# Designs tried in a protein design chat: VH-VL binders against Peroxisomal protein 2. Part 21

Target 1, 213 residues: Peroxisomal protein 2, of Schizosaccharomyces pombe (o74758)
Amino acid sequence: MTHNTMLQRFNGLLEPTHLYIVSVVAYSACNRPDKISGIAKEAMEHVGPSIYPKLREALVKSSPLVGFPRTINSLREMTTNIPPPFPDEFARAADADIDTGKRGKIYFEKTYGKVTQRVLRSMQSSSLDLANIALDYAYGKVLSFNEVVSPLETSLMIIAALVPQDVNPQLRGHLKGALNHGATKEQVMSARNIALEISKECGIQFKGDIETL
Below, E stands for the ipSAE of ESMFold2; O stands for the ipSAE of OpenDDE; V2 stands for 0.75 times the mean of E and O plus 0.25 times the DockQ between their complexes.

## First folded at step 11 (VH-VL; framework fv_cosibelimab)

Design u5 (from n2 with heavy chain V50E; at its last look DockQ between E and O 0.80; V2 from the best seeds 0.77)
Fold by OpenDDE, look of step 11:
Structure u5 (fold): chain C 213 residues (1-213), chain A 120 residues (1-120), chain B 112 residues (1-112)
Amino acid sequence: as target 1 above (213 residues)
Amino acid sequence: EVQLVQSGAEVKKPGSSVKVSCKASGGRFSDYAISWVRQAPGQGLEWMGEIIPIFGTANYAQKFQGRVTITADESTSTAYMELSSLRSEDTAVYYCARDLWFGYDYFDYWGQGTLVTVSS
Amino acid sequence: NFMLTQPHSVSESPGKTVTISCTRSSGSIADNYVQWYQQRPGSAPTTVIYEDNQRPSGVPDRFSGSIDSSSNSASLTISGLKTEDEADYYCQSYDSSNHEWVFGGGTKLTVL
C-alpha cells in the first residue's frame, strides 16, 4: 500500500504527521531501512520540512524497542539521502540537569495507569535487571523525553514498533497506554493497522491474531 | 472461540497430591496468563496462583506457597496445577481462567471446573 | 493486603434494579481495577464487568459497574432484572501490596 493510499484510508483518523511517524518506525522495526528515506522525503513534501526532526526523534525513541542496530541503519539511510538542512541535534542536552529516572517513572505510571504495579511485577519476574534498565533507560532517558515527539506521538510510535515484533502482551499494554496519553481510539487503531499493513508488506509472519483494542 | 477444558474429577486421600490440567484452544496460549481459582462447596472464589507461559514463571498466593505448583506446556497449550499434602479442606472445584495481563486486568475465559474430593 | 466485602445476599423482583456493593478494607478502591463475575448454579464464573465499568461483548447493557471513592467501594448495578440474572456475583481486584488477586465473598442474587 502506498502512503497516498494510506493517507486516504486513514484520513480524519490519523494526522499525516502521525502517519509518517508510525510508518518510519514500523519499517524500521521490520528491518527495512531502504524504505525510510523515501517515506521521509514524502513526509517533508506533504507536511513540510519541519517533520524531519520528528521522524528522526521517533526513530531514536524506537531504539529500545526496535533495537539499536535496526534503528542505526534506519537513521543512516534517512540522513544519507536527505540533504542536511537539519544538523545533528543534541535534543537531550538539557537532560543532564534533570532526574530522568523520575521522569521515566512518571511516564511509566501514566502509560499503564491502574495496571502499573502488575506490569512492573511482570517485568521483574522476567528479570530484575532488565526491569530496572527498562525503567531507567528506556522510559527514563528515551521515551519520556517529549521536547520533539509528544507523549501521544510516542505512544503511536511504540505501537508501530511493537506490531511487527508480534508481541501481543506488550502491544496490549501500549494500545491502552496510548489512550492514557490522550490518543483517541481511532488514532490508536490507525497506528496499529498501519503498522500491521507495513508488517504484511515486509513479510512478517504472525503467530496468530494481533492484539487490538 | 477460546475454550479452556479441564481434566476430570479427582478423588484423593489426605496427604496425597493432585494435578489438574487446563487445555486452552482458540487463541494464542503464550500471550496470556492462566490463573487457578478454587471454590469450596458453598463457598466463594479463592485465587491460588498464575502461570505466565511465555516467561515460564508462576506466582502464587501466600496461602498456598510451597504446596502448589503451577506449570505450563506451550507445545500443548496446557496449564497444570498440582496441589500437594492434600487436606479435607482442599475439597473444592478448581477452575482455570485466562488472564489478560498488561493491558487488561480480568479473567475473560474460565474452564468448566474440576472437582477434587479429599476424603479418607 | 486488603479484603473485599460484599453483602451475602440481595433480592429483588423482575424488572427492578438491584445494586451489589464491594467494599475494599484498605487502600483506595480506585487504585486498582474492579471486576465482576457472575456464577450461575452449577456453572463456572463468567465476566460481566471489567475495569470498573466495562462490559464484555455479549453482556447486556443493563449490567453496569461504578466506583465510589468516598465509600471505598465498587458497585454492580443490574437494571431490568430478569430471572436469568439469579446467580452469585463476585467482585475482584488486584492487590499490589502482595501481588495477589482478591475476590469478594460473593453475593447471592435472588430474583423474586
Scores: ipSAE 0.862, ipTM 0.928, lowest interface PAE 0.7, mean pLDDT 95
Fold by ESMFold2, look of step 11:
Structure u5 (fold): chain C 213 residues (1-213), chain A 120 residues (1-120), chain B 112 residues (1-112)
Amino acid sequence: as target 1 above (213 residues)
Amino acid sequence: EVQLVQSGAEVKKPGSSVKVSCKASGGRFSDYAISWVRQAPGQGLEWMGEIIPIFGTANYAQKFQGRVTITADESTSTAYMELSSLRSEDTAVYYCARDLWFGYDYFDYWGQGTLVTVSS
Amino acid sequence: NFMLTQPHSVSESPGKTVTISCTRSSGSIADNYVQWYQQRPGSAPTTVIYEDNQRPSGVPDRFSGSIDSSSNSASLTISGLKTEDEADYYCQSYDSSNHEWVFGGGTKLTVL
């Protein structure tokens, strides 16, 4: 036997809830849905059933970064192998009453601070349409929703999603952005290092060194 | 170790062009932008333009629009700046500088500079 | 289009403190990060302050940066002045409207 629990493997790097969020998203980004139900079972045993909705929401929130196909498979692994401890609900139902576009812009501005306009210009140089979709959809409807996972937890999830994708410029922005959302340097570096170790386990090939804070 | 190494000094006649190279090492070339900044003798720093290799596009200061071309060759990790229709006033040291650009707003490393002298 | 205005020169004795100002002509100094570069004669510039008040690795803590919105200016402060601090200093900020980097005119620091 060669397996270790996530808690044993990464002991002390993050509090357990953050560890499990980072772990399931990193494996999802690596296209390893087969790992997710075991991690979710461990998380429920160690933290309790309240972590299940957080893991589900972290995976949902990761979908603009990881992609819908891998996210669908990861969520299916959880639901088919672990009975949900609570009814699933439309968490964003109240968003129908608010301007999510404005919420997304505020979140984007908090992520990037004074460099916001230059980052936005950089995205627009790829495509005006993509930049608008990222702001209105990814930030507005998905990432800025904070009722289930916090902005800090969201930033750790984003790091976990980006490391396996080998995209240093975007990762660099979100490593710094996690500090702006209240993560400590230690939390940011732990999330990055956990995601990197999971990526190596999954056979991800990197073109060079992965960005650091 | 991050290093930006520029090509050697040039002496040019008015009306000609010059192409200065900037070879980057340390880090992944496409992860950063490269800016070009010049400094005439006894004068201050003047930004000329930049290239962002991941986008493959250059952005130029208005003053140099139409005379400057900035390119990059990812296979050699080298950026180039070409300035055409040279005048005596273009005599300067030309620097390349690395810019983190995504999420940050500053130049973290500079090349050693390339002296271009335009004389008749 | 904004300009960044610096004093042409400043001088001070070793051990003392100097402050170099960088005043933005239009819009707010706080809208974009301010950087500071040191340039010794015959050398390339090096970064001593980025993002208003951050020091790169290897820059001593006697270098500090600040923003003053009331005077619409940034400042570089060098305490415990040493003879090796004698150099030209440039502030820099990004012009989001014109998509250009803007440098101040530079300040020659003389350590007497």
Scores: ipSAE 0.664, ipTM 0.856, lowest interface PAE 1.9, mean pLDDT 92
ESMFold2 (binder alone), look of step 11: mean pLDDT 92; pTM 0.934

Design u6 (from n2 with light chain Q54E; at its last look DockQ between E and O 0.80; V2 from the best seeds 0.78)
Fold by OpenDDE, look of step 11:
Structure u6 (fold): chain C 213 residues (1-213), chain A 120 residues (1-120), chain B 112 residues (1-112)
Amino acid sequence: as target 1 above (213 residues)
Amino acid sequence: EVQLVQSGAEVKKPGSSVKVSCKASGGRFSDYAISWVRQAPGQGLEWMGVIIPIFGTANYAQKFQGRVTITADESTSTAYMELSSLRSEDTAVYYCARDLWFGYDYFDYWGQGTLVTVSS
Amino acid sequence: NFMLTQPHSVSESPGKTVTISCTRSSGSIADNYVQWYQQRPGSAPTTVIYEDNERPSGVPDRFSGSIDSSSNSASLTISGLKTEDEADYYCQSYDSSNHEWVFGGGTKLTVL
């Protein structure tokens, strides 16, 4: 499905900016960095140059979920084809003076709401180390940073990152989590469905039905 | 449609062990947890424990800690509950239930139940 | 740790409305989701309410759930009571302090 077709299909359900955020992260998750530059160009043409920092940050934010290697490749492809007006910026410079652990905890609790403790226990049961790293790094340093990509956009990006990986338990949590961050059901489902379409395009094999709201 | 089918009724002597099976069909077994709940005759529901098959990790109610073992076989989509050192008080219908995790806090599907009778 | 307390039994005539309460002994009832399960005689439990007030597919809108923080209780309300609603009803909630599922004692609903 072309992005034009997707834009038409999800018109009124998902903002173009969000559509492009979801798209670049979904392709990144599918290990298709070759698609990223074209999407970024299209996004800049359609929405405007101001979308570029959001796409970049969305990919950065996806790194704990998608993985650093794929994210690096995606960012490289995007950067190679972007004009000089968008220099590399250290957006998280101000975080040096912030307790990101606390920020991450707050973000985590907002994401999972009443199921926070159960989710945390589940993570801890797998590995205490991984759970701590996830909270301190993924949620603390990365996902809870909201200066460029909002919590709502972050939630949509997370959905886009998880769908191609065929991880329904995690997807289940973040589908609902997106609602907690202010996304509508339509936005959540749109992000999910776009990511699913991209996954299919990329030849992702699923074990069965993909989690839904 | 998701179904949980449990093994048949058991009659056991005190001090022995019982192992009940719960086979899931119609869904992705590894994407959910399986909880075990028992109900003594004329009594209420009592949660025993849960397993996350994909992780192979189980959590147990304190009451049954050390006496209950919950396992899962992903290849057969089957969960197992083994209760040792059986007592007459363990006479009950034992249910498996699909336990949604990460996003939901309820059991959406239940097995038909397995009657375990402990008698001398 | 907490307990969930339900009335032992309730009864009402067809067409009427009944409410079953579920009171949490400690902590806030709002801290964790409350579920309600229906168990007809000789059958396994089935979910009628999850996450305080959500209905699974197939459950009629006559069933509703609510939370009252002031009384630290959850309630299951059944309107337009039918004979088929005669069953035992159990509330359930997750105890984050010990990571256990907690059931209420159950309520026997008799349709007169």
Scores: ipSAE 0.856, ipTM 0.927, lowest interface PAE 0.7, mean pLDDT 95
Fold by ESMFold2, look of step 11:
Structure u6 (fold): chain C 213 residues (1-213), chain A 120 residues (1-120), chain B 112 residues (1-112)
Amino acid sequence: as target 1 above (213 residues)
Amino acid sequence: EVQLVQSGAEVKKPGSSVKVSCKASGGRFSDYAISWVRQAPGQGLEWMGVIIPIFGTANYAQKFQGRVTITADESTSTAYMELSSLRSEDTAVYYCARDLWFGYDYFDYWGQGTLVTVSS
Amino acid sequence: NFMLTQPHSVSESPGKTVTISCTRSSGSIADNYVQWYQQRPGSAPTTVIYEDNERPSGVPDRFSGSIDSSSNSASLTISGLKTEDEADYYCQSYDSSNHEWVFGGGTKLTVL
């Protein structure tokens, strides 16, 4: 049987580390935790064991977008089939000493730039509580933590999480936001296209065309 | 191809109402906001309000609060603007424009415009 | 809660360069993106600059936008003027405090 690795399948679209981050998050968002251990094994063989903490953090960071249930199942699949090569520690322990709300606000403003207030207002029009939770929790505690996964890598992960969910307005903001966090147009489009191909493999039915940069 | 096609010109009496339609094609209707902008003869552009179909909510310019209602129907990919208690100064061309809304600030496509004439 | 003030008209010869200003009355011009729309007589507006200085596909690079925080203004610059550039030009920006779009009063560009 011929093996169709992520590297073979998506040849040249992203560097390997970014490819594996996008891949595990896209499959997690598709509710395919069964795919993750194979990808993590391939990643460690090609990049080395140092990629394992990045894949774990990418999945953790995806939780506000993908949801805790799918994230839990994805992390469980990875850890039970491929024991971590390094001790796991509470990476965010030092956050107790910083203002994560401020960190999250700065990250949110970098993501959206001058559109920030329009985006915030649109979320507030749905729910003031949701807007506050998005800023304080999703951005403050989760997305703006950069000790393991960089802002660029985080942006590619976000794209991978959003494409399978068929949420074009949010995807549009994060495709552009990835550029603001230092991704090239090629990296953004590759992440989007990889996630789209994974989504189709997983049987995701889209209501129309998926947003592009 | 994205297109916004508006309903035809209307002649209305003072005190009545007008409802202008804006049918969108290309892309997914609920992914974008639709703004309404009017232009009285020989005058500039004036923003009236916006509908964000995914939320089902509309926001109106203060000047038009209480007289304008903006709605959307996803099943027909159509936005509507209704202006009530018409006066002669409401004579204008009314445009719809597609607003990218999330992540971007600009109107990327405009309808052809609908002339509304208010006369007795 | 601000106004955008544009000159009522500007004129310049073909091949030359014109700049149309857009001055914000209160708050900083740099706080919100500025867009520019072109409207030829009898036609709907079209976007020529969005987000301060970005051009939509199909808009020639002789159209450019800029922001000057010190004068609290935006500018649309059209170089190599052509007769087809004769139009009304409107700037636009978002009023974050009132949650509404604001247009400038418009500038009639005449290419003589």
Scores: ipSAE 0.681, ipTM 0.859, lowest interface PAE 1.8, mean pLDDT 92
ESMFold2 (binder alone), look of step 11: mean pLDDT 90; pTM 0.923

## First folded at step 12 (VH-VL; framework fv_cosibelimab)

Design v1 (from n2 with heavy chain A33T; at its last look DockQ between E and O 0.40; V2 from the best seeds 0.00; counts 0 for: pae E 2.6 > 2)
Fold by OpenDDE, look of step 12:
Structure v1 (fold): chain C 213 residues (1-213), chain A 120 residues (1-120), chain B 112 residues (1-112)
Amino acid sequence: as target 1 above (213 residues)
Amino acid sequence: EVQLVQSGAEVKKPGSSVKVSCKASGGRFSDYTISWVRQAPGQGLEWMGVIIPIFGTANYAQKFQGRVTITADESTSTAYMELSSLRSEDTAVYYCARDLWFGYDYFDYWGQGTLVTVSS
Amino acid sequence: NFMLTQPHSVSESPGKTVTISCTRSSGSIADNYVQWYQQRPGSAPTTVIYEDNQRPSGVPDRFSGSIDSSSNSASLTISGLKTEDEADYYCQSYDSSNHEWVFGGGTKLTVL
């Protein structure tokens, strides 16, 4: 499915801004940085230059999930091929004055709701260090930052990052988590399905059915 | 369609061990957890433990700690529950149940049950 | 640790509404999701309610779940009672303090 076809298919189900956020992150997760600049250009033309910082931040936010190497490549490809309409700023400068750990915890608890403790226990059981890093860094410093990309958008981005990785247990949590952050079922499924289509385009081989709501 | 098929009924002597199998089909075995729940005749449901196949790790109810061992074989999509030092009180139908890890906290599919009778 | 307490039995006539309670002994009933399982004689349990008030596919809307924090209890309500609803019903919740799943004692529902 072409990107234009996706735009048509999900028109009205997902806002254009969200669609582009999901798209760039999904391609990044698929290690297809070559697709990022074209999508970003299209996004700027369709939505306006103001979407550029959101795309950049979405990729940044995806880094704990997608991985730094792929994220770096995606951002490099985007920034080298598209003159940025806005200077690159350290958006998290103000985080120096707050407890990001606390922010992350709150965000985590909102994401998982009543299953928070179970999810936390599961992570801790695998690795205490990983669990702590996930909470302090991934959720604390990265995902809970909402000045550029909202929690709702972040949830959609997370879905986009997870689908290509074929990690149903994590995807299951975040599909529902997105609802907790205000996404509609249609938005969640749209993000999922877009990411799935992009995954197929990228030749991702899935072990079976992909988790759904 | 997801199915959990358990091994057949067992008759055991006190002090012996029993190992019940639960084969899953129709789904991604490693994406879920398998819990074991037993039910003594005329009694309620009692959770025994759970295994996370992808991790190969199991958690047990305190009541059965040291006496129960839950394992899984991903290659055959089969979970096992072994209960040792059997007592007459262990006479029950033993169920395996699939749990939706990280999302839903309920057992969406159950095995048909395995009757284990412990008698001298 | 907590226990879930259910009435031993309830009975009602067809077409009527019945409610089965599940009371948590400690902690808040709202802290963890409550599930309800139906078990007919000689059969394995099946889920009728999950996450407090959600119905799996195939479960009729006559079945509903609710949480009452004031009484620290969950309730399964079956409206338009049918003879096929005669079964044992178990509530379940996760105990985060010891990481165990806890079942209620079960309630035998008799359709008169």
Scores: ipSAE 0.804, ipTM 0.914, lowest interface PAE 0.8, mean pLDDT 95
Fold by ESMFold2, look of step 12:
Structure v1 (fold): chain C 213 residues (1-213), chain A 120 residues (1-120), chain B 112 residues (1-112)
Amino acid sequence: as target 1 above (213 residues)
Amino acid sequence: EVQLVQSGAEVKKPGSSVKVSCKASGGRFSDYTISWVRQAPGQGLEWMGVIIPIFGTANYAQKFQGRVTITADESTSTAYMELSSLRSEDTAVYYCARDLWFGYDYFDYWGQGTLVTVSS
Amino acid sequence: NFMLTQPHSVSESPGKTVTISCTRSSGSIADNYVQWYQQRPGSAPTTVIYEDNQRPSGVPDRFSGSIDSSSNSASLTISGLKTEDEADYYCQSYDSSNHEWVFGGGTKLTVL
């Protein structure tokens, strides 16, 4: 059968907003910024212009996972090919008035639950400095901000960012972490499978099976 | 396809040592820990220790500290468990099992087991 | 250090429900996830429950796990019991203080 849109291709696996978030982040992680504007256009047609800030924030939130260069190119592709329907503002401006380090720690603890301290120790065994940067920057300033993209949507985005990178140890924690942030098993598996199919399309070569719930 | 294939059965005399191998396939070896678990005839499972090959570090159950050495060779995707000063109560089936190194949670794959018999 | 205590054996008829307990001797059962492994005679163990109450792919939904903080125990429940469920069952949890995995003593399930 022929599939013309992301919605048709992945019919019924995720609600449209989640599908589009997962899709743009998966293609960004695969270094396919050329795919972003077409998906964003489809998303605006089917969900409406309110999805544009969500896609932008999902890409921004993916930057600690995907890396700044691919994130910059993906955001540039979207903004140059689709006029933003709303002004671009500094969404995190109010963070100057809060303790983002504490917010990040709470988010990290909810993600990992009973294994929080073991995950912290695992990161520290790689580098003490990196573990602190991950908590303060990635979790504190980036991932724990939930005014535009919810914790559930963030978890699906993280899965989409990690699958193309072939990083089962970190992916496993976020498959489980998505459940802790309110995703159903079906939503988690759909996000994983969509990202896996996008990865295959993009020519990603995996060294083995990809983690599952 | 993930597989953990262990070396064959051994018969050993008291006071000697044994080295059991566990070859992993179907994934990147450096993503996982390898644990060793033994089971004496008619008895339960007993965790012996673990190695995290990417760091080369091992941790041992207190009961086996000083008698067990766990190592890994990333180039061959193989973990090893060596148990020294063998005695008859060390007669058991020895299993390897894997878990992701990040956050340790549960064993998703087990080796087939290696019978070690200690007799005089 | 803590121990996980299981009944030595349990028996039940086909079609019925059996529950196997796993009691933690010190500290809270809820401190770390509990896993359950099934072992048939002559075979390596296989996972039937991980992370307290999750089933790996291929494990039927008649297997379930639970945690009871008041009795400081975990339970494996097998409903709709089948003769092929006859096996030894082990609980397992992690000792964060000593960085060790701890297994329960095992329970032999007989399906009459």
Scores: ipSAE 0.455, ipTM 0.753, lowest interface PAE 2.6, mean pLDDT 91
ESMFold2 (binder alone), look of step 12: mean pLDDT 91; pTM 0.934

